# Designs tried in a protein design chat: VH-VL binders against Cytochrome c oxidase assembly factor 8 (COA8). Part 215

Target 1, 167 residues: Cytochrome c oxidase assembly factor 8 (COA8), of Homo sapiens (Human) (q96il0)
Amino acid sequence: APERGAERRDTAPSGVSRFCPPRKSCHDWIGPPDKYSNLRPVHFYIPENESPLEQKLRKLRQETQEWNQQFWANQNLTFSKEKEEFIHSRLKTKGLGLRTESGQKATLNAEEMADFYKEFLSKNFQKHMYYNRDWYKRNFAITFFMGKVALERIWNKLKQKQKKRSN
Key: E = the ipSAE of ESMFold2; O = the ipSAE of OpenDDE; V2 = 0.75 times the mean of E and O plus 0.25 times the DockQ between their complexes.

## First folded at step 20 (VH-VL)

Design ok15 (from oh8 with heavy chain H102K; framework fv_pabinafusp; at its last look DockQ between E and O 0.73; V2 from the best seeds 0.66)
Fold by ESMFold2, look of step 20:
Structure ok15 (fold): chain C 167 residues (1-167), chain A 124 residues (1-124), chain B 112 residues (1-112)
Amino acid sequence: as target 1 above (167 residues)
Amino acid sequence: EVQLVQSGAEVKKPGESLKISCKGSGYRFSEYWLGWVRQMPGKGLEWMGDIYPDDSETTYSEKFKVQVTISADKSISTAYLQWSSLKASDTAMYYCARQGWKYDESGPWGFDYWGQGTLVTVSS
Amino acid sequence: DIVMTQTPLSLSVTPGQPASISCRSSQSLLHSDEKTYLHWYLQKPGQSPQLLIYKVSNRFSGVPDRFSGSGSGTDFTLKISRVEAEDVGVYYCSQTEHIPYTFGQGTKVEIK
């Protein structure tokens, strides 16, 4: 589940972060937070002996991660853009500039910002409802396939043990 | 890349104990039988036994069953071969090797990847 | 125990010429799944063994087409169509059908 909160200032552009797991890793790796979505990407391990079912699970997880990253990257940009536009509009109505004398961005207090948060929530209500529905659908499917993969690994262990004993 | 890295060469005296190691990487270590193979100086290969690291089930060649102990620690992807009391006749190169398999049963069930070997010298 | 017998025990070959190594098991290596668990390894000088051929005739990943395996039951053959300098070493046949797993005595292949 994503964490939500109000930001008091937009972030400045930052350099692109690149993460590369060790080539000999046999585990998934969690990278640093993505600059735009603020979500940590998973770098998926591809087993040398990957079954079709394992591959299907991995691709489903990859697709879900891409979908989730895209949603929150877009939503975070929209939130930041619309927040700044709201602030600028309200400051203009009050006859104030976009920056203080010291060069910091001018802001509104929490009471003044309440109208923005209410408007943003209302405007995006349906979008977040569909996101939540799709998130649950995707995670149910992933959990189901994780169960199938776990059973497949148990069967493979039993088959190896049986092959060994039949010698 | 599947890789097996063994501990370094050992020089021991008869009666001493020894534990050598084999660390696996690049594959799901606990899901493959891992075997130990002895090669006496100037001689051929002898299978000593193996272990399934997931549950530590072992199989031994009867020749070696009481002479060595095979163990594993799957949390660090490492298998071990140990002697409680070395003999001069234990002087040999010792290899670990992975028993290959595939989900569709097309795999070798032979030793597809080998460690670099550990030379054990027991001087009398 | 299954005894694996290789012939010849040593082989000196002119570069570019074929070589053939025979392996005979003391009993059948055919499993109930109708597969035969006979394998070939090469141990180059100063190196660990490496898998060449598994289950009689399947080339392992990265093994050149020069290597081929054949046979059934108790009689098996490894062939090298054109021996190259890098092919020198000791060749072993091995079985994983019966515990304990066993190896042949080895065939040393040298270049003349």
Scores: ipSAE 0.658, ipTM 0.867, lowest interface PAE 0.9, mean pLDDT 87
Fold by OpenDDE, look of step 20:
Structure ok15 (fold): chain C 167 residues (1-167), chain A 124 residues (1-124), chain B 112 residues (1-112)
Amino acid sequence: as target 1 above (167 residues)
Amino acid sequence: EVQLVQSGAEVKKPGESLKISCKGSGYRFSEYWLGWVRQMPGKGLEWMGDIYPDDSETTYSEKFKVQVTISADKSISTAYLQWSSLKASDTAMYYCARQGWKYDESGPWGFDYWGQGTLVTVSS
Amino acid sequence: DIVMTQTPLSLSVTPGQPASISCRSSQSLLHSDEKTYLHWYLQKPGQSPQLLIYKVSNRFSGVPDRFSGSGSGTDFTLKISRVEAEDVGVYYCSQTEHIPYTFGQGTKVEIK
């Protein structure tokens, strides 16, 4: 009995972008686009005296980034798979092979592919709507904490200056 | 890691101008007071003045107010100490030092990190 | 200007023995926030000064527990419970309560 090769489901590795920013950087770094999500990861700087609010903001940004990376990685994989299945099914229905006479991968024309895109968007409409809702919710929370951190920084600056001037 | 790196040793003649630098790294440079401290050969420490790099607010010791200019460029995390005209009596080690502060208000408000020092020699 | 007076100016200590350095300020270093802005520094031979103690009694990061600071108002003390060879250098008290910031004369600690 031929051992059916277990199709290694390429589980999208939780690809911690191997991009390590320089250790001496005091700034956030933007990495190259991730191969699955096509999103550019941000490496967040951790300051020496990170406040609890700054830490909370950083964590929220990191969690939101990871959420986005996972969503788009999965969406892109699903899109690619369904696109390939659509192409194969349409070629088969047309009595065409998967390869052209020149040995190239057979493709559908732009009009035929328009039907796929329309169907794909329609099928995934609710998913995208929930994504957008959650995206706005997360970004609102981030913006709120950015405001809090900004106020905290202003307050701390004023305290430092007040102490200096009182001397 | 917090680091202050100063410019190299300087040998000058009386009457020459000089500008030495102190580059901060590993922290938010603009949010900490950065001071300059003089140490004459075989002598103690003397605070000259300091700067808040965010808005370049400066404070001077009266002894040094007319002798030196303190400035900063926050874009490159660098502070400067400048003389328009050096004297032989300016021969000393010059340190930059961060005045430490913590958000939990437990910060030292003393000089928690120091540069390696810049030796300035003024000789005829 | 606030005058910081250290005593003694020189101290020779046998390794393992305790050491004590006094610092007196000409005015109170107690701020309106109820904190006292007196600090201790060590300058080892050929090195930059390093912070040992801040606000009278708080050890800075990485400072051994053999160092302790005490005092109030105008009178302060740095104690070393057991002097080690690495403790050789010049110790300075400093105030950051009044402008200009000032340092003591320094106390040179040597090993016998």
Scores: ipSAE 0.617, ipTM 0.825, lowest interface PAE 1.0, mean pLDDT 90
ESMFold2 (binder alone), look of step 20: mean pLDDT 92; pTM 0.947

Design ok16 (from oh8 with heavy chain S106A; framework fv_pabinafusp; at its last look DockQ between E and O 0.28; V2 from the best seeds 0.60)
Fold by OpenDDE, look of step 20:
Structure ok16 (fold): chain C 167 residues (1-167), chain A 124 residues (1-124), chain B 112 residues (1-112)
Amino acid sequence: as target 1 above (167 residues)
Amino acid sequence: EVQLVQSGAEVKKPGESLKISCKGSGYRFSEYWLGWVRQMPGKGLEWMGDIYPDDSETTYSEKFKVQVTISADKSISTAYLQWSSLKASDTAMYYCARQGWHYDEAGPWGFDYWGQGTLVTVSS
Amino acid sequence: DIVMTQTPLSLSVTPGQPASISCRSSQSLLHSDEKTYLHWYLQKPGQSPQLLIYKVSNRFSGVPDRFSGSGSGTDFTLKISRVEAEDVGVYYCSQTEHIPYTFGQGTKVEIK
C-alpha cells in the first residue's frame, strides 16, 4: 500500500518577524512587509517606566496587529489557492494546457480574471464585513486607550511640575 | 538601559564662551527633569539648575542663574549647559543627572542616573 | 538655602565592620504628600556620583542590601552593615524638597 505522502499543510508559520529594532531605540519600529500578509509589522517600544495603562495599550496594539497579520495571511493564501484553481479549471475547459508553447505558465486574460475577482469578492463579502466590523471595534478601543494614556501623561507632567513649584 | 553621555573635556581661556552637552538614551527624555551639578576640584556637589525637556521649563540655583544658561533639544534627546563668558573659577567637573520618577509616585525623587562628567578647565 | 550637615566628614573603617553616617538638614524635608525627600549618593574615586538611597530608606536598583537609610524630619542616617572594599568613596546626603537642591559636605569613607 503506497504511503500517501502527508501533504505538509504549510501552516503559515507564526513568523515572528526576525526584525529586531536597535536596543537603544525609544521609538516604535516598522519592519518590512510580512511575506504572507504583506503587512508591515510594528515593534512596539517598552518604556522603562511603563504605566499599567501604557502596558494595556501596548498589549492591545500588539494583539490587534497579530489578529490583522493572521487574517491577511490566511486571506492571501486562500486567494492565491482559489485563483490558481480557477485558472486551471478555465484552461482545462478551453482545452488549453497549463503551459504555453514557450513553456511559460498559461494565464487567463483580464476579462476572464475579472469574473474570478467578482466571484471571490462575492463569496468573501460576509467575511470582509465581519473583519471590518472587528477592525473598527479594535481600533476604537485602541484610540480610547490612547486618549487615556495621553491624559495620564499630561497628569504626570502636571504632578511633577506642581511638586517642583511647591518647593 | 538608561544612559547619559556628556561631551568631552574642554580647555578654555577666561572670557570665552562654552556650551557642553548631555545626551540621554534608553528612556523618555522629554518626561524627566534633567539637572546640572558642579563639582569643583576636591570639593562637594552643587546643584546648578535643571530643565524639563518637553517644554524647556528651567529652574536655576540663584548662585548660577546669571552665570549659565540651561537648554534642551528634545528632538535629539540632548540638554546643554552654556556660559557666555568663562571665568577661572568655572574650572570644575560638570555632571548632568536625571531626576528619577515613577508613575506610582507623587513626584520626582533624587538623581537616579548620572553622566560621566565633563571636565572644564579655564586657564589664562 | 537648606544646609545639609554630615557627620563625620571622614570615616576609616575596617572591612567587615559596620559604618554609620549622619545627615542633618536645617529645615524639615517632609513634604505635604507625607514623603521625605532625602537621598544618599556614593561617589567612588574617579567616578560619577551614584544613587544609593532615595526618600530616606528606599534602596535604588542594584544597591546591595548592606546599605540602609533611616530618619525623619531633619535627622537622617545611612548605615552600612558590613563595609566592603568597593564601598570606598565619598558619601553625600541631598535634599530635593526645597529649591535650590542641596548636598551635604560629603563623608569620605576609607578602609583601614
Scores: ipSAE 0.768, ipTM 0.903, lowest interface PAE 0.6, mean pLDDT 92
Fold by ESMFold2, look of step 20:
Structure ok16 (fold): chain C 167 residues (1-167), chain A 124 residues (1-124), chain B 112 residues (1-112)
Amino acid sequence: as target 1 above (167 residues)
Amino acid sequence: EVQLVQSGAEVKKPGESLKISCKGSGYRFSEYWLGWVRQMPGKGLEWMGDIYPDDSETTYSEKFKVQVTISADKSISTAYLQWSSLKASDTAMYYCARQGWHYDEAGPWGFDYWGQGTLVTVSS
Amino acid sequence: DIVMTQTPLSLSVTPGQPASISCRSSQSLLHSDEKTYLHWYLQKPGQSPQLLIYKVSNRFSGVPDRFSGSGSGTDFTLKISRVEAEDVGVYYCSQTEHIPYTFGQGTKVEIK
């Protein structure tokens, strides 16, 4: 049976949920998708005997999750807003109403919507490039500190074993 | 919070086997030595041995080395003390206790947290 | 094996008065790291032991400052500056320098 030990922590100063890439620490847990970013937040465990290096790793993961959650929450909002504005603009250009005869919102066909998707990607190209660069930089840093923590834990085990065997 | 929760009291007859448990929570269970301490009725404390759950390395007091077996399952944060054949002289309270340490080496190296105890009664 | 000898084995104290318990080990408890691995525990009636003092003089978390420890080498002392009703129980010294770990016989402290 899986180890019982996941604890929820108040690590977010805002209402926006945070998400962290894979390679999670022991006793962390993953929450449901955030309604704004559609990302699953990680609730980080704070061990009773947390070293400065472990704290540094935990804070880096928390900050990365907050950054990632905010990026996607903003992008989802912008995507939805610009999509509706595009539909409204194209319907007006064609002289069509915002609602069908049945009262449902009017929409564009798939070929017409392809223009929106193309425009949106083009407008956001540089922003997504910077996001990808920063995402990789953050994940490499996290992986580096995870390695350092793993080595520290091995060293602590060895020190305990040596103390027990001496004198 | 750090907790050690032991299995309930046992009433046994001589010759029966027994395995009692100690479940740790609120700390990284596999990274601390966990000891077993016996207290016979009206008597003091006796260290029986301990285990490092990460690799199951055990240390026994010579008095208890052939009388009991100490084991652990780190996947469920649980340590065990077991007898293959109980004797009336095994009647006692048995405690599990965590050997404390800190990453900066300032910690106790004594028993900082104790279970509630398991009373084992062996009578003919 | 390291023998831990406590004196007295029983102590009756007027509330608010000091108490002192001695512990003597049969060998030095000084480790090569220059720390001394002598600890004090209290077992209140019907309860499991609890850590009071570790490594001679360090109070464990939540332990009142009326408890203090001192000593070196083989001779150690636990002092309670003002005994209170909640301090009743059996006090044990213990060492974790030499395997097997050992405890003193215990000192029963009661209110007179």
Scores: ipSAE 0.638, ipTM 0.856, lowest interface PAE 1.0, mean pLDDT 86
ESMFold2 (binder alone), look of step 20: mean pLDDT 92; pTM 0.948

Design ok17 (from oh8 with heavy chain S106E; framework fv_pabinafusp; at its last look DockQ between E and O 0.58; V2 from the best seeds 0.66)
Fold by ESMFold2, look of step 20:
Structure ok17 (fold): chain C 167 residues (1-167), chain A 124 residues (1-124), chain B 112 residues (1-112)
Amino acid sequence: as target 1 above (167 residues)
Amino acid sequence: EVQLVQSGAEVKKPGESLKISCKGSGYRFSEYWLGWVRQMPGKGLEWMGDIYPDDSETTYSEKFKVQVTISADKSISTAYLQWSSLKASDTAMYYCARQGWHYDEEGPWGFDYWGQGTLVTVSS
Amino acid sequence: DIVMTQTPLSLSVTPGQPASISCRSSQSLLHSDEKTYLHWYLQKPGQSPQLLIYKVSNRFSGVPDRFSGSGSGTDFTLKISRVEAEDVGVYYCSQTEHIPYTFGQGTKVEIK
């Protein structure tokens, strides 16, 4: 097969729980928050007897997770960078240093920070609108395939019962 | 990896009740028939019956129909074989086994994975 | 009940030599889906049975290609092209065409 598999090592630099699904797991697992996106990744269960339809659904969910992780990793990086630049600029304007006498980072009060949050959201409005549209499209497709897989599993049960009950 | 793990060996007296278990892992437990097979000491294999855990539909061999009860709890991926009153003639090794199938119908419809067995000894 | 009859009941084989086990059913094991539900199991000493061949001729995962199955209707054969020491045990044929499912009486294979 031409597939490149994804490998995961469950090691987090932030000190949160290391996570690796049990060897005998029959379930999808939700891991700890990714350090870049802050989203919790799903570790997808691959059944021994996986149908092509089940595989299609799993791959679609994996691709959607990757897309979502990438979007929020990029937005979180931009948010952090612009937040620090805003704080630095406002402290400089007030004639204050970047550190307090105790050595801690100087910061702004809640009202001062509200200006940053408002500006950031306004600046990124169009990007988030396109994200929301694509998010809905992807989740609709996933829901559709979940329905198809559910019907396939019902048919498989009925076929087994029919074979068992033959003459 | 598909695995069936059975409860441990039992030593019982005639007239006592017994319930032995078989826990499945590594597969969708409720979607496969799970059978029980008896092997008396030094003898061959005898199919006792099976269960479909999703809805607990059971099928019994006539030989065993009134002697044992087959049940399952799909919420913990476990099947059971039980006697209300053991006899010395129930002394045997008891296996659980998964009836294999594949979505494309090319699978075995035979017992592809077996538990390690539960030895039941019934004597005074 | 479908009676499964194996011959021989025991077999002593020199390592590296072929072995053949016959299984006869009292009725046809052909299903309406055109498949025949006859299987072979090996029970090694002190172990659970393991699936060897399913539906007459299909090797189960991990089974060496020195094992082969053939037959049709009511007559079936398991062949081992070159018997090895690890092949010692009792071989059972079995059917899953009609309830109750039944096994042959077993063929004990041992090394001379």
Scores: ipSAE 0.659, ipTM 0.867, lowest interface PAE 1.0, mean pLDDT 87
Fold by OpenDDE, look of step 20:
Structure ok17 (fold): chain C 167 residues (1-167), chain A 124 residues (1-124), chain B 112 residues (1-112)
Amino acid sequence: as target 1 above (167 residues)
Amino acid sequence: EVQLVQSGAEVKKPGESLKISCKGSGYRFSEYWLGWVRQMPGKGLEWMGDIYPDDSETTYSEKFKVQVTISADKSISTAYLQWSSLKASDTAMYYCARQGWHYDEEGPWGFDYWGQGTLVTVSS
Amino acid sequence: DIVMTQTPLSLSVTPGQPASISCRSSQSLLHSDEKTYLHWYLQKPGQSPQLLIYKVSNRFSGVPDRFSGSGSGTDFTLKISRVEAEDVGVYYCSQTEHIPYTFGQGTKVEIK
């Protein structure tokens, strides 16, 4: 029985953005674009005296960010791979080499590439629809918890002010 | 880590104006009362007043209400104590201190973090 | 103004022995929220004050268990079960129930 070579799914390395915000920062930081997803990671600030609601919001934002990074990293990899395969197949069909006489990488014209983009979008339409749905669900949840945290902060402020005024 | 860093020591003459600063870091500066405490040489601690940086609400001890102005700039996490005209009797160590609180507590704690102090010397 | 009266004003203690400082307020420090807003600070020589105990009996973070606070209403006590050399300084009680906030006179603790 021939050992089916387990195709090592090149899991896009979880590129832990090496960007470390300054230790004294009390703000969220935006890192440079990730090389795979092209999305800018956010480093979330952990406040002193973080409430359970604040912690939940932070975790939800972090999880959503990681989900988004993974989706786009995989999508970009798939796009790049399929684009290259398309170019190679079309060049071969035309009887053209992968390199020009000048040694440059052979490319297709804009019209031929338009066919690739149309096909790629059509093929991935359902995937993008599911992504968009889940994106909206996650962002709605985040927004909801942002509202709760905002109310909690207002309440905490009012408590402190009330105590101060009652003295 | 929560830190309060104050401006350096000041040597002034009577009648001069002075503004000293206290910069907060490692916490949400706008959400904590920040107080000023005077300590005269060889004496105890005296609360002068405090400020809530978010809306700049200020409370003064009656003893200090006309003598000093407390202000804050929340954009740079800095509070200020200012004199329009110094007196020799203003010679003291001045501390900024955060009034701590926890979200599960009904009221604030004491002053949980203190600046290193600013020595103000007023001499002819 | 609320007057905070500490006794004694000076205490000389042998290392390893217990120490006790009393603080009396001129008015009750019990708030309507059923909390008592009395605090204890230590100012070590040449340093800023540091919080030891908040709201009568709660140790602040990093404060050794040899420190304990007790009391109610107007009478409060700070106890050190075993005094160490690092405990040298001036201890202050303080109230944050009434404006203006006030401090005791301070109790100077020295090692014999």
Scores: ipSAE 0.722, ipTM 0.876, lowest interface PAE 0.8, mean pLDDT 91
ESMFold2 (binder alone), look of step 20: mean pLDDT 92; pTM 0.945

Design ok18 (from oh8 with light chain H98Q; framework fv_pabinafusp; at its last look DockQ between E and O 0.42; V2 from the best seeds 0.64)
Fold by ESMFold2, look of step 20:
Structure ok18 (fold): chain C 167 residues (1-167), chain A 124 residues (1-124), chain B 112 residues (1-112)
Amino acid sequence: as target 1 above (167 residues)
Amino acid sequence: EVQLVQSGAEVKKPGESLKISCKGSGYRFSEYWLGWVRQMPGKGLEWMGDIYPDDSETTYSEKFKVQVTISADKSISTAYLQWSSLKASDTAMYYCARQGWHYDESGPWGFDYWGQGTLVTVSS
Amino acid sequence: DIVMTQTPLSLSVTPGQPASISCRSSQSLLHSDEKTYLHWYLQKPGQSPQLLIYKVSNRFSGVPDRFSGSGSGTDFTLKISRVEAEDVGVYYCSQTEQIPYTFGQGTKVEIK
């Protein structure tokens, strides 16, 4: 997903942090945009000597990538569609056409568009809250299995070393 | 898929130094012991020693530990066998070989994949 | 050091007939984990060695089922049920029970 920063919009900043640890900032922000800026899939290589834990981790990462790409693809489409519908509706209310005299799409100024952004955020607030919750759940699971895999690899190294020295 | 590719044949004079290489691909290079095996012309196989690339721990056969140095650079998945001063008796084919293992302990602990060999000829 | 002794050192076999190679170790190859670290390799003419059988009786990936291994303790056997032209080469037994790892002298297998 694209990362959503603390960037100021035409409206006041939103979000409230619940943590505020000494070394970290608060994180009530709507989750950052996925770091993936396009829809290209990641192809995960299957190692020759892949353990069940390594397989579980790989599948969790694949599933999370697919989930995140689908969410943002759908959300971006919805945003674009509703934005055009809002512009179209407001131009019609003002008695204006969909095209300028030069043939370009007619637009609204930043103050006029602020109503759209407010309405869109309000309508989608619950959806983004559930997205953030699910993102953290998935991230925690992936991190947990990364830890288990790291310990397994240390164990395998120690077993090899012991076998080498046993004689 | 697992591949060990060794550096090319070498022709050297006694007293010269030499470093030959073995590059691994298709597996997690740093997690397997990698051994060196000598085969003198017309003779059998001799284990020289090995290395665990993750931490560069080495084991040497007593016969070879004064004669050669085994090293690795895990960042480029490459192991090395090195002489500081070659002798005519070092003329041989040198193989690298991976010591196989499996997470469930069903693996061979023998040499499951071998490089193509590097022929080293030392003569005046 | 564990000395590995192969017999015979040379073997001529009629195509399609069985072949048997013996390997004896100077010490038991049974490890404390109850596994026996005896392996068989084939070096075909002009090629690197390749693993055939590991830990006495396990066929390595891609090895035909006409190859089998058996034995225990210090006495081991590699059998080829029906020798083919592609089986020509030198067969080595080897141990990885203790360092230094060692190989037998080799058994050269030829077709009559």
Scores: ipSAE 0.662, ipTM 0.872, lowest interface PAE 1.0, mean pLDDT 84
Fold by OpenDDE, look of step 20:
Structure ok18 (fold): chain C 167 residues (1-167), chain A 124 residues (1-124), chain B 112 residues (1-112)
Amino acid sequence: as target 1 above (167 residues)
Amino acid sequence: EVQLVQSGAEVKKPGESLKISCKGSGYRFSEYWLGWVRQMPGKGLEWMGDIYPDDSETTYSEKFKVQVTISADKSISTAYLQWSSLKASDTAMYYCARQGWHYDESGPWGFDYWGQGTLVTVSS
Amino acid sequence: DIVMTQTPLSLSVTPGQPASISCRSSQSLLHSDEKTYLHWYLQKPGQSPQLLIYKVSNRFSGVPDRFSGSGSGTDFTLKISRVEAEDVGVYYCSQTEQIPYTFGQGTKVEIK
């Protein structure tokens, strides 16, 4: 019985962007685009005196970033796979080979590819709708905590100055 | 790690102007009071004044108010101590120091981190 | 100005023995927030001052447990339970209750 080669599902490695910001930086850093999601990762700064609210905001931003990276990595992989399958199926239907006479990968024209894009968008419409909803929900939460942190920082500044002026 | 790095030693003549610097790193520079402390040769510590870098609010000891100017550039996390006209009596070690605070604590701490010091020598 | 007075100004201690430094302020350092803004620093030979104790009795990060601060109002004490060779230097009390911030004269601690 021939051992069916287990198709190694190329699980998109959770590619922790190897980009390490300089240790002395007190700022968030933007890395290069991820190879799978094409999204630029942000490395969030951890302050020396991080408040619980600041920590919560940072974690929410990190979780949202990871969620986005995973979504788009999977979406791009699915898109690439379905696009290739579409091209192959159409070429076969036309009686054309997968390679041109010059040995190049055979491609479809823009009009034929328009049909693929329309179909792909239609098929994934609900998925994108849920993504957008969740994206807005997450960003609203982040914005809310950004406001809280901003108020906390103002309050901390005022406390320090009040003590200074009372001296 | 929190660090304060000061400019190098200075040798000047009486009447010359001088500006020394203190660069903060490893913390939110704009959110901490940064003070200057003088130490004359073989003497104790004297607080000169401080600055809040976010809005450049400054406080001076009356002894130093007319003698020096304290400023900061928060964009480069740097504070400055400046003299318009040095005197021989200005010969001293000058330290920058951060006034520490914590979100769980009421009010500031003492000076929790110090620069390495800048030696200023004023001689004719 | 609040005057900070340290006693003694010099202390020679045998390693392993305890040491005690007193600091007196000319005014109460108790603030309206019920905190007392007295601090202790050590300046080792050829080094910058370093924070040891803040607000009377709180050890700063990395400060050994052999250091302790106590006191209230105008009278404060720094104690070293067992003096080590690395404890050599000048100790300063300081107040941040009132502007200008002021330091004690310093207490020089030496090893016998």
Scores: ipSAE 0.769, ipTM 0.904, lowest interface PAE 0.6, mean pLDDT 92
ESMFold2 (binder alone), look of step 20: mean pLDDT 92; pTM 0.946

